# VHH binders against PH domain leucine-rich repeat-containing protein phosphatase 2 (PHLPP2), part 26

Target 1, 249 residues: PH domain leucine-rich repeat-containing protein phosphatase 2 (PHLPP2), of Homo sapiens (Human) (q6zvd8r785to1033)
Amino acid sequence: SHGLAEMAGQRNKLCVSALAMDSFAEGVGAVYGMFDGDRNEELPRLLQCTMADVLLEEVQQSTNDTVFMANTFLVSHRKLGMAGQKLGSSALLCYIRPDTADPASSFSLTVANVGTCQAVLCRGGKPVPLSKVFSLEQDPEEAQRVKDQKAIITEDNKVNGVTCCTRMLGCTYLYPWILPKPHISSTPLTIQDELLILGNKALWEHLSYTEAVNAVRHVQDPLAAAKKLCTLAQSYGCQDNVGAMVVYL
Key: E = the ipSAE of ESMFold2; O = the ipSAE of OpenDDE; V2 = 0.75 times the mean of E and O plus 0.25 times the DockQ between their complexes.

## First folded at step 18 (VHH; framework vhh_gefurulimab)

Design i02 (from f04 with S109A; at its last fold request DockQ between E and O 0.80; V2 from the best seeds 0.78)
Fold by OpenDDE, fold request of step 21:
Parts: sequence; structure tokens; C-alpha cells
Structure i02 (fold): chain B 249 residues (1-249), chain A 123 residues (1-123)
Amino acid sequence: as target 1 above (249 residues)
Amino acid sequence: EVQLVESGGGLVKPGGSLRLSCAASGFTFSSYDAAWFRQAPGKEREFVSAIRSGGSETYADSVKGRFTISRDNAKNSLYLQMNSLRAEDTAVYYCAADEYELYDTFAEAYDYWGQGTLVTVSS
């Protein structure tokens, strides 16, 4: 089961969207996602409607979680380019499926992300981050990469004034500086795993992983949990779009 | 630090041959898929050829039968033998490496890139 909350804050539009399929791939798995277009509401909505289909195709092509997830992002990115989409978005996908590799675990969780959306697993009451943010500010190696490739970095620390993230979906015209290849993390799920939190940039800028987990781990209703996270973020001064999804495991 | 350095580019007449080299440092090619891409002026970067870590080779239709990709693990290098060169083969040729068996024709899949070497085919 899952709960989703999205709040526009002081913005006049919502640029965060989410994907939740408790039944996926003929009912053998589940897919959850979050997309953040920062100031554009179009691309997140588009990804919400399209990425699950791409994932479904790719999981049929490969049983390797790294391969099918990476290809999902690559193909999605290409489709955006082919469609003439110039906007960019953060994208987070969480795929839960039966674990065929580890007989000790019934299910495995694969998490992939570009941009600033992140997933945190609550394991034994502690947060386990499963995402990585590639940005000019947070990743010196990435910053150097794009510089070496002669990218234009603006004073506000953006590639060509568009984004500070070096991994995104969309912005295809900013190749090779902006890449769609996601960070991928896979873990077998165990009895110690309580819930999964998906959040956008605004959520994680205002809540620590620990605070987020502590806030929701005793909440019985996942929707209430998701709302609580967003409300907490707002109470801490979040004025931007904030999105949270809580998946009970 | 990871680095790919291409060499072997130059001016060649139509019908001629050229062999490109790519030397890798900071990582081992044997664990990576490797590929050649090229970019002509005013055009998008396009796939030329790839060789998987397992040794399987793929080629763009435009170069099949004329180009051959190979690797030397001992030298940590990638090669592209180009025969029967045509004017339309004129481009900057790039070497690329990818850690996983992703779509080999997708430039976005590759983690590391060289700075490129210019190949000019002209009479």
C-alpha cells in the first residue's frame, strides 16, 4: 500500500508528479516513481504517463536490474528527444519484484534516479538512502566532467543556465553535459524493511532522512504519512512544490 | 583519473584506409563495452561500431563490411580499422566506454569519452 501527497506551496502550479502502481508486470511487482520538473509542469506529467510502459518493455528484455533500469531511463530520454521535448526533469523509479537471485528474500527493490528526487528505505527503523544526486555543487567529479567537455557554466552554477544537475531526463540538446544515465541501487527486501519514502528536492532540503523516517514509521495510514512529511517540510519553511510518497512494505 | 585518448586521424583519399586507436587510462577496457562514434560538422553524433566486453561486435549499416572494431586488452586500447573510406565518413571520431551491457547504439549509455580525432576523406 502507498500514500501520496503533493503540495504546491507558494507556487502557482504543481511541477511534481508521481507514479504508483501497486500491481505491475502482470501483478508480480510494483512500481513507484516521482518526477520533478522544477518550474515546468508538463514533463513531469508526461513521465508519469510514459515511464512505466518503458520499464515494462525493458524488464522483458533483461533480467538484470541494472540493465533494464538503466535502459528504461535511456529509452525514455530518447523518446523525449524524438518528441522534441526540450524541458528537463528529475526522475525517480522504484521497482519491487520477486527476487530470483536471492532465495532468502522474497522480493527485491531496485531504485534508479536522475536529478534531485530521492528514495529512502526504512530498515530496522533507520534510513537507508538509495539515491544519488549528480550536480555541479554536490559532485566535483561531475563538475569537472562537464567542464572538460567545454560546457558553459553560468554564474548561478547551471549548465548553459538550464540546470545544476548533470543527470536529468530531457534537455537532450545539452548532450553530452546532461546525461540520462541514472544512479541505480538494488537491495533484497527483508522483514526489517518497513517502508519506502520517495521525495522530491524540496522535501529532502527540509527534512533529513532520519527525521522523515521517524515522522512516519508509526503512522498507520500511508496517505497520512505522506501528508505529514509534506506538512513538516512546510512547517520548516518549504515554499516550493513538495512531494512525498510513502510505501508500506 | 579516467581518460580516453584517440589517435590515428588524418587526411585520406576516397577508397583509402585508416586505423584509429584509443588508449584508455584509469580503468580497464576488458571490463567495459567500448564503442566508436563520429560527428560530422553540423550533424549529430552517430554510432559507428561497438565491441562488448564479451567480444561481440556491432556496426552501423553505413560502415558494415568496411570498418572493423577490435581491442587489445594488454595495451588497454581500442581500434577501428577503416577501409574503403568515403567522403561521408569525414567526421571527428570518438572513443567511448560503458560499464554495463546497455544499448550499444546509445551515446548516452557510455560513461567515458575521448576528445576525438579528425578523419577527413577528400580527393
Scores: ipSAE 0.782, ipTM 0.889, lowest interface PAE 0.6, mean pLDDT 95
Fold by ESMFold2, fold request of step 21:
Structure i02 (fold): chain B 249 residues (1-249), chain A 123 residues (1-123)
Amino acid sequence: as target 1 above (249 residues)
Amino acid sequence: EVQLVESGGGLVKPGGSLRLSCAASGFTFSSYDAAWFRQAPGKEREFVSAIRSGGSETYADSVKGRFTISRDNAKNSLYLQMNSLRAEDTAVYYCAADEYELYDTFAEAYDYWGQGTLVTVSS
């Protein structure tokens, strides 16, 4: 089960969207995603509508989680077409499936992301971050790659004055400075794994991982949990679009 | 440190031949997919040819029958034999590699890139 909350804050558009399928691929798995277009609502909506279908096709082509998750991002990036030429979106995708090492008894979780949306797993009451923040500020290796490829880092800390993100789906006109190839991590799930939190940049700028886990760990209704995360961020001063999804495991 | 270094570019007349080389270091080349891409002035980078770690080859339609990709895993090297060269083959040629068996014609699928070698085809 899952709950989702998305709040516009003081902005005039909601440029965050989410994808949730508790029963994916005829009930053998589950898919959850979050997309943040910053100032555009078009790309998050396109990704929300299409990425699960792309994943379904890619899972049929490979049993390697890194391969089918990476190809899902690369194909989704290309499917944006002209809409993704100058617009971009952070993308986060979480896929839960039977564990290949012991498929009868447990599941695995694979998380893939570009941009600044993050997934955090509650394991034994403690947060386990499963994603990478692709920004000039938080990823010095990415910042160095962009500089080595001769991009201009403007005074406001943006690639060619456009975005602080070094990886996104879309923004194809900024290739190869902005890349769509995701960070991917996998972990087997056990009884210690209580819940999964997906959130956009605005959520995690206002809540620590520990605060987020503690706020929702004992909330019975996942929708109430997701709303609590967003309202906490707003109470701490968040004025941007904020989104949170809570998935009970 | 992972490095890909291209060589063998130069000036050649139409109908002529060149052989490009790419020396790989800092990773286990034999387990990587590898490819050649090219970029002409004012144009986007385009796929030329790829070879999987298992030896399976892919060619762009524009070069099929004229170019041959090959690899020598003992020497950590990738090659492109370019025959029957045409003016439209003029470009900077880039070597690329990736650990995973992703879509081989997508430039964005490859993590590692060389700095390129210029091929000029002119009378």
Scores: ipSAE 0.760, ipTM 0.900, lowest interface PAE 0.9, mean pLDDT 92
ESMFold2, look of step 18: ipSAE 0.721; ipTM 0.883
ESMFold2 (binder alone), look of step 18: mean pLDDT 83; pTM 0.852
OpenDDE, look of step 18: ipSAE 0.651; ipTM 0.833
ESMFold2, look of step 19: ipSAE 0.705; ipTM 0.878
ESMFold2 (binder alone), look of step 19: mean pLDDT 83; pTM 0.850
OpenDDE, look of step 19: ipSAE 0.574; ipTM 0.810
ESMFold2, fold request of step 21: ipSAE 0.713, 0.713; ipTM 0.879, 0.881
ESMFold2 (binder alone), fold request of step 21: mean pLDDT 84, 83, 84; pTM 0.855, 0.851, 0.855
OpenDDE, fold request of step 21: ipSAE 0.761, 0.595; ipTM 0.880, 0.816

Design i03 (from f04 with A34M S109A; at its last fold request DockQ between E and O 0.82; V2 from the best seeds 0.74)
Fold by ESMFold2, fold request of step 21:
Structure i03 (fold): chain B 249 residues (1-249), chain A 123 residues (1-123)
Amino acid sequence: as target 1 above (249 residues)
Amino acid sequence: EVQLVESGGGLVKPGGSLRLSCAASGFTFSSYDMAWFRQAPGKEREFVSAIRSGGSETYADSVKGRFTISRDNAKNSLYLQMNSLRAEDTAVYYCAADEYELYDTFAEAYDYWGQGTLVTVSS
């Protein structure tokens, strides 16, 4: 089961969207995603509507989680077409499936992301981050790559004055400075794995991983848990779009 | 420290031939997918040819029959034999590599890139 909360804050648009399918691929797996367009609502909506179908096709082509998740992002990026030329979106996708070696005994979780949305797993009461933050500030290797490729880093710490993100879906006019190839992390799920939290940049700027896990770990209703995370971020001063999804495992 | 270093570019008359090389280091060359892309001034980087770790080859329609990709796993080297060169083949040619069997014609699928070698086809 899952719960989703998205709050506009002080902004006049909601540029965060989410995808949740507790039954995916003939009811065997599950898919959860979060998308953040920063100041555009168009790309998060397109990804919300299309990305699960792309994943469904890609899992038919490969049994390797890194391959089908990476190809899902690359195909979704290309499917944006002209809408993704000057607009971009952070994208986070979580896929839960039975282990292929022993599907009767365990499940695996694979998380793929570009941009600044993050997934955090609660394992034995402790946060386990499963995503990478693709920003100039938080990723020195990505910042160096962008500089080596002769991008202009403006005084406000943005690639060509446009975005602080070094990877996203869309923004094709900024290729190869802005890349769509995701970070991918996979882990087998065990009895210790209690829940998964998906959140956009605004959530994680205001809550530590430990705070987020502690805030929701004993909340029975996942919708109430997701709302609590967003409300906490707002109480700490968040005025931006904030989104949170809590998935009980 | 992954490195890809292209060589063999130069000036060639139409109808001529060139052989490009890419020397690779810092990874298990035999397990990686390799490709050539090219970029003409003012144009987007475009796919030329790819060769999978298992030896399967892909060619852009514009070069099929004229260009041959090959790899030498013992020398950690990728090659592109270019025959029957045309003016529209003028570009900087890039060597690319990726660990995974992704869509081989997508430039964004490749993690590692060389600096490029210039090929000019002109009289």
Scores: ipSAE 0.732, ipTM 0.890, lowest interface PAE 1.0, mean pLDDT 92
Fold by OpenDDE, fold request of step 21:
Structure i03 (fold): chain B 249 residues (1-249), chain A 123 residues (1-123)
Amino acid sequence: as target 1 above (249 residues)
Amino acid sequence: EVQLVESGGGLVKPGGSLRLSCAASGFTFSSYDMAWFRQAPGKEREFVSAIRSGGSETYADSVKGRFTISRDNAKNSLYLQMNSLRAEDTAVYYCAADEYELYDTFAEAYDYWGQGTLVTVSS
């Protein structure tokens, strides 16, 4: 089960969207996602509507979790370019499926992301980050990569004045500086795993992983949990769009 | 530090042959999928050929039957044998490396790139 909360804050637009499918791939798994377009409303919504279909297709093409997840992002990115989409979005996908590799585990979790959305697993009451933040500020390696590729970094710390992200879906015209290849992590799920938190940039800017886990691990209703996270972020001064999804495992 | 260094480019006449090399360092070469891309003047970078870590090869339709990709894992080297060269093959040729078995025609899939070597086919 899952709960989702999205709050616009002091903004007049909601540029965060989420994907939640408790049943995926004919009921053999579940898919959860979060998309953040920063100032863009259109692309997050589009990804909400399209990425699951792409994932479904790629899962049918490969049994390798790294491969089908990466290809999902690559294909989605390419489709955006082909459609002439000029906008960009952070994207996070979490795929839970029966574990075929480890007989001791019932399910596995694969997490892929570009941009600034992050997933955090609560394992034994402790947060386990499963994502990488692809921003010029938080990823020195990526910052160096784009510099090596002769990108223009503006004074406001944006690649060609467009985005602070070094990886994202969309902005295909900013190749090779902006890439769609996601960070991917995969882990078997155990009895120690309690819940999964998906959050956008704004959430994690205001809540530590530990604080987020502690805030929701004893909440019985995942919707209440998600709302609590967003409310908590706002109480700490979050004025931007904030999104949180809590998946009970 | 990861490096891909292309060599072997030059001027050739139509119908001629050329062999490109790519020297790789800074990563486990044998575990990576490798590819050649090219970019002609005024055109987009395009896929030429790829060879998986397992040895499977793919080619763009425009080069099938004329180009052959190969690798020497002991030498951390990628090669592109180009035969029956045409004027339209004129381009900067780039070596690329991908850690995963992703779509090989997608430039976005590749993690590392060389600086390229110029191939000019002209009478």
Scores: ipSAE 0.686, ipTM 0.848, lowest interface PAE 0.7, mean pLDDT 95
ESMFold2, look of step 18: ipSAE 0.645; ipTM 0.859
ESMFold2 (binder alone), look of step 18: mean pLDDT 86; pTM 0.874
OpenDDE, look of step 18: ipSAE 0.627; ipTM 0.820
ESMFold2, fold request of step 21: ipSAE 0.692, 0.688; ipTM 0.876, 0.863
ESMFold2 (binder alone), fold request of step 21: mean pLDDT 85, 86, 86; pTM 0.869, 0.874, 0.878
OpenDDE, fold request of step 21: ipSAE 0.590, 0.585; ipTM 0.809, 0.809

Design i04 (from f04 with D111E; at its last read DockQ between E and O 0.90; V2 from the best seeds 0.77)
Fold by ESMFold2, fold request of step 21:
Structure i04 (fold): chain B 249 residues (1-249), chain A 123 residues (1-123)
Amino acid sequence: as target 1 above (249 residues)
Amino acid sequence: EVQLVESGGGLVKPGGSLRLSCAASGFTFSSYDAAWFRQAPGKEREFVSAIRSGGSETYADSVKGRFTISRDNAKNSLYLQMNSLRAEDTAVYYCAADEYELYDTFAESYEYWGQGTLVTVSS
């Protein structure tokens, strides 16, 4: 009930990766994720291979979605070890489970993210953003935090000349300027919730939320939907790695 | 505006004692987990002690039996009583707080931080 498209664009490396488990923990829930290493493919691959297992363990330690999602990011960040010392990755994780308040009749969706990958829910035909863009340009509170902590903001608007992102997994040598603690959003799912779109920075730089929802809302095949999003971004001038995942709810 | 302000640092001889305070404002301190971390020159920030909103306490092995963390929710304050101080306790001590019950020994768990207070242990 999902489709994934990843396109290298004009780059020789694909530094975007994703995970998708329509049936997580023997059908109890579902997990979807997207990771973007910008110019490294190592960290997105590591996160793709490990974050679902970390989430499975953390869900057993807490019933609070904010707690187990945040701890998933913090543990995954630490598990990167030396590989995450100078390399970093955006991370977006979406977890769908039976709704605690009414587990027999509905589900809830919890989205956690660092960096610039975003998740957008189509609710009644309208986009509902569920993630936060952690960049110096788009997040004034994060930009102020980084400045208050006396980071060097280079002329190209990057933290210590390294990244425009204020939060990511890895880049531990830039702690505490670059943080792994995620933004978390949770919402109960209803019959009005049609689909979920995950995309990396490049996708959302070229498509509005409304345009993305309209482009895929009536596409039957989720793989075709995901490919349509990526090709639209490329038709609008995207030359970077672009990734999209469409999940039908 | 959220603020955590440490005080009580200073110079002390080995074997001596100090009490650090952290005044919290701009958030509901009583519902937050709180902690002390420290950073020696040229070293990474390390966990010292944490206290949950419910009162549960955690200590790094290097300070167990010598340091005591406490909180006073009526005064929005966090404390660290440091006894039997050693030269290796010399560091800038930071107060930290977070709304959620995350892993309390991880520095990355805490959203809010103070600017630190210097503790120097030497003859």
Scores: ipSAE 0.712, ipTM 0.881, lowest interface PAE 1.1, mean pLDDT 91
Fold by OpenDDE, fold request of step 21:
Order: C-alpha cells, then sequence, then structure tokens
Structure i04 (fold): chain B 249 residues (1-249), chain A 123 residues (1-123)
C-alpha cells in the first residue's frame, strides 16, 4: 500500500507528479515513481503517464536490474527528444519484484534516479538512502564532468543557464552535458524493511532522512504519513512544490 | 582514473584505408562494452561500431562491410580498421566504453569517452 501527497506551497502550479502501481508486470511486482519538473508542469505529467510502459518493455528484455532500469531511462529520454520535448525533469523510479535468486521467498527493490528526487528505505528503524543527487552543488564529480566537457556554468550555477542538474530526463539538446543515465541501487528486501519514502528536492531540503523516517514509522495510514511529511517540510519553511510518497513494505 | 586516448587519425584519399586505435587506462576493455562514434562538422554524433564484452560486434549500416572493430586484451586497446573510405566518413572519431550491456547504438549508454581523433577523407 502507498500514500501520496503533493502540495504547491506558495506557487500557483504543481510541477511534481507521481507514479504508483501496486500491481505491475502481471501483478507480480510494484512500481513507484516521482517526477519533478521544477518550473514546468508538462514533462512530469508526461513521465507519469509513459515511464511505466517503457519499464514494462525493458524488464521483458533483460533480467539484469541495472540493465533494464538504465535502458528504461535511456529509452524514455530518447523518446522525449524524438517528440521535440525541450523541457527537463528529475525522475525517480522504484521497482519491487520477486528476487531472481529466490523468487519464492523474497523480493528485491531496485531504485533508479536522475536529478534531485530521492528514495529512502527504512530498515530496522534507520534510513537507508538509495539515490544520488545529480546537481552541480552536491556532486563534485559531475560538476567536474560538465566542466571537462566545456559546458557553460552560469553565475546562478546552472548548466548553460538551463538547470542545476547534471543528469535529467529531457533537455536532449544539452547532450553531453546533461545525461539521462541514472544512479541505480538494488537491495533484497528483508523483514527489517518497514517502508519506502519517495520525495522531491523540496522535501529533502527541509527534512533529514532520519527525521522523515521517525515522522512516519508509527503512522498507520500511508496517506496520512505522506501528508505529514509535506506538512512538516512546510512548517520548516518550504515554500516550493513538495511531494512525498510513502510505501509500506 | 579512467582514460581513453584515440590515435591514428589523419588525411586519406577516397578508397584508402586507415586504422584507429584507442588505448584504455584505469579499466580493462575485455570486461567492458566498447564502441566507436563519429561526429562530422555541423552534424550530430553518430554510432559507428560496437563490441560487447562477450565479443559480439555491431555496425552501422553506412560502414558495414568496410569497417572492422577489434580489441587487443594484452594491449588493453580498441581498434577500428577502416577500408574503402569515402568523403562522407570525414569526422572526429571517438572511442567509448561502459561496464554494462546497454543499448550499444546510444551514445548515452557509454560512461567513458576519449577526446577524439580527426579523420579526413579528401581527394
Amino acid sequence: as target 1 above (249 residues)
Amino acid sequence: EVQLVESGGGLVKPGGSLRLSCAASGFTFSSYDAAWFRQAPGKEREFVSAIRSGGSETYADSVKGRFTISRDNAKNSLYLQMNSLRAEDTAVYYCAADEYELYDTFAESYEYWGQGTLVTVSS
């Protein structure tokens, strides 16, 4: 089960969208996602409607978690380019499926992301971050990469004046500075795993991983949990779009 | 630190041959997928050829039958033998590598890139 909350804050529009399919791939798995377009509404909504279909195709072609997840992002990115999409979005995708090593007894969680959306697993009451933030500010390696590729970094710390992210879906015209290849992490799920939190940039800028986990561990309703996270972020001064999804495991 | 360094580019007449080399450091080609891409002036970077860690080869239709990709594990190097060169083959040629078996024709699939070597085919 899952709960989703999205709040516009002081903005007059919502540029965060989410994907939630408790039943995926013939009912054997589940897929959850969050997309943040920062200032645009169009691309997050498009990804919400299309990315699961791409994933479904890729999981049929490969049993390797890294391969089918990476390909999902690569293909999605290419499709955006072919469609003439000039916008960019952060993208987070969480796929829960039977463990290939032991499908009868366990599940595995694979998390892939570009941009600034993050997933945090609550394991034994402690947060386990499963994502990488691809921004010029938080990733020195990526910052150096784009510099080496002779990108222009503006005074406001944006790649060619477009985005602070070094990896995104979309903005295909900014290759090779902005790349679609995601960070990927995979872990078997155990009895110690309680819940999974998906959040956008605004959420994690205002809540620590520990605080987020502690806030929702004892909440019985996942929707209430998601709302609590967003409300808490706002109480700490979050004025931007904030999105949170809580998945009970 | 991972590095790829291309060499072997130059000026050649139509119908001529050229062999490009790519020397890798910081990783072993034999355990990676590798590829050649090229970019002509004013055009987008395009796929030329790839070789999987398992040894399978793929080629763009435009170079099939004329170009051959190969790998020397002892030298940790990638090669592109180019025969029957044409004017339209003029471009900067790049070698690329990635650890995972992703879509081989996508430039975005490859994490590591060389700086490129210029090939000019002209009469």
Scores: ipSAE 0.765, ipTM 0.880, lowest interface PAE 0.6, mean pLDDT 95
ESMFold2, look of step 18: ipSAE 0.659; ipTM 0.850
ESMFold2 (binder alone), look of step 18: mean pLDDT 85; pTM 0.867
OpenDDE, look of step 18: ipSAE 0.659; ipTM 0.843
ESMFold2, fold request of step 21: ipSAE 0.711, 0.670; ipTM 0.878, 0.860
ESMFold2 (binder alone), fold request of step 21: mean pLDDT 86, 85, 86; pTM 0.876, 0.874, 0.876
OpenDDE, fold request of step 21: ipSAE 0.622, 0.684; ipTM 0.824, 0.847
ESMFold2, last read: ipSAE 0.703, 0.674, 0.709; ipTM 0.877, 0.864, 0.880
ESMFold2 (binder alone), last read: mean pLDDT 85, 86, 86; pTM 0.875, 0.877, 0.877
OpenDDE, last read: ipSAE 0.693, 0.737, 0.712; ipTM 0.853, 0.870, 0.859

Design i05 (from f04 with F106Y; at its last look DockQ between E and O 0.75; V2 from the best seeds 0.60)
Fold by OpenDDE, look of step 18:
Structure i05 (fold): chain B 249 residues (1-249), chain A 123 residues (1-123)
Amino acid sequence: as target 1 above (249 residues)
Amino acid sequence: EVQLVESGGGLVKPGGSLRLSCAASGFTFSSYDAAWFRQAPGKEREFVSAIRSGGSETYADSVKGRFTISRDNAKNSLYLQMNSLRAEDTAVYYCAADEYELYDTYAESYDYWGQGTLVTVSS
């Protein structure tokens, strides 16, 4: 089960969208996603409508978590380009499926992300980050990559003045500086895993992983949990679009 | 530091041959899929050929039968033998590498790129 909350804050538009399928791939899995277009409302909605279908196709082509997830992002990226979308979006996908590799686990969780959306697993009451944000500011290796490729970096530390994130969906005109290559993590799910939190940039700018987990661990309704997270972020001064999804495991 | 360095480009007459080389450093090249792309002036970068870590080869239709991709894992090198060159083969040729078996024809599949080597086919 899952709960989703999205709040526009002081903004007039909601540029965050989410995907939630408690039943996926003929009912044997589940898919959850969050997309943040920052100032763009269209892209996250497009991704909301397309990425699950792409994932479904890719998981049929490969059993390798890294391969099918990476390909999902690549194909989705190309679809955006073909549709003439030049803007970029953050994208987070969480795929839960039966674990065939580890007999000790019933299910596995694969998380992939580009941009600033992040997933946090609550394991034994502790937060386990499952995402990575690639940015010029936070990742020297990525900074070097784009420099090596002769990117124009503006004074505000943005690639061509557009974004500081070096991994995104869209921004096709900024290839190869901005890549649709996600960070991917996979973990068997255990009895110690309680819930999964998906959040956009605004959420995680205002809440620590620990604070988020502690806020929702004892909430019985996932929707209430998600709302609580967003409300909490707002209470800390979040004025931007804030999105949270809580998945009970 | 991961680096791919292309070499072997130059001026050649139509019908001529060139052999491009790509030297990889800073990573275990043998574990990576590798590819050649090219970009002509005013055109988009396009897929030329790929070779998987397992050795399987793919070619663009435009170069099939004329170009041959190969690799030497001991030398951490990728090669492209180009025969029967045509004017339309004029481009900057790029070497690329990726750790995973992703779509070969997608430039976005590849994490590492060289700076390219210019091939000019002209009479």
Scores: ipSAE 0.458, ipTM 0.754, lowest interface PAE 1.2, mean pLDDT 93
Fold by ESMFold2, look of step 18:
Structure i05 (fold): chain B 249 residues (1-249), chain A 123 residues (1-123)
Amino acid sequence: as target 1 above (249 residues)
Amino acid sequence: EVQLVESGGGLVKPGGSLRLSCAASGFTFSSYDAAWFRQAPGKEREFVSAIRSGGSETYADSVKGRFTISRDNAKNSLYLQMNSLRAEDTAVYYCAADEYELYDTYAESYDYWGQGTLVTVSS
């Protein structure tokens, strides 16, 4: 089960969207995603509508989680076509499937992301981050990569004056400075894994991983849990679009 | 210290031939997929040809029948034989590599890139 909350804050558009399928691929798996277009609502909605179908196709072509997740992001990036020329979106995708090679687990979780949406697993009451934040300020290696590729980092800490995010789906006019190839992590799930939190940049700018896990750990209704995360971020001063999804495992 | 270094570019007449080389170092080249891309001034980087670690080859329609990709894993080298060159083939040619079997025509599939070698086809 899952709960999703998305709040516009002080903005007149909601540029974050989410994907949740508790029953995916003939009922044997589940997929959850979050997309943040920053100032555009178009790309998150396109990804929300298309990425699960792309993943379904890719899992038929490979059993390697790095391959089918990377290809899911690359295909989804290309399918944006003209809409993704000058617009971009953070993308986070979580896939739960059976048939892991780990004899201690009957399910595995694979998380892939570009941009600044993050997934955090609650394992034995402790947060386990499963994504990589692709921003100039939080990823020095990515910052160095874009500099080495001769991008200009403007004084407002943006790649060619456009974005602080070094990886996104879309923004094809900024290739190869802004890349769509995701970070991918995979972990077997056990009884110690209580819940999964997906959140956009605004959520994690205002809540630590520990605060988020503690806030929702004992909340039985996942929708109430997701709303609590968003209202906490707003109470800490968030005025931007904020989104949270809580998935009970 | 992964490096890809292209060579063999230069000026050639239309109808002529040129062979590009790419020397790979700092990784086990034989297990990687490799490709050639090109970029004309003011244009996007476009796919030319790819060769999988297992030897399967892919070519863009615009070069099929004129270009031949090959690899020599003992020398950690990738090659592109370009025949029947046309003015439209003028571009900087890049060598690329990736350790996973991703879609080979997508530039975004490849993590490692060379600095490029200029090919100019002109009378």
Scores: ipSAE 0.632, ipTM 0.845, lowest interface PAE 1.5, mean pLDDT 91
ESMFold2 (binder alone), look of step 18: mean pLDDT 83; pTM 0.852

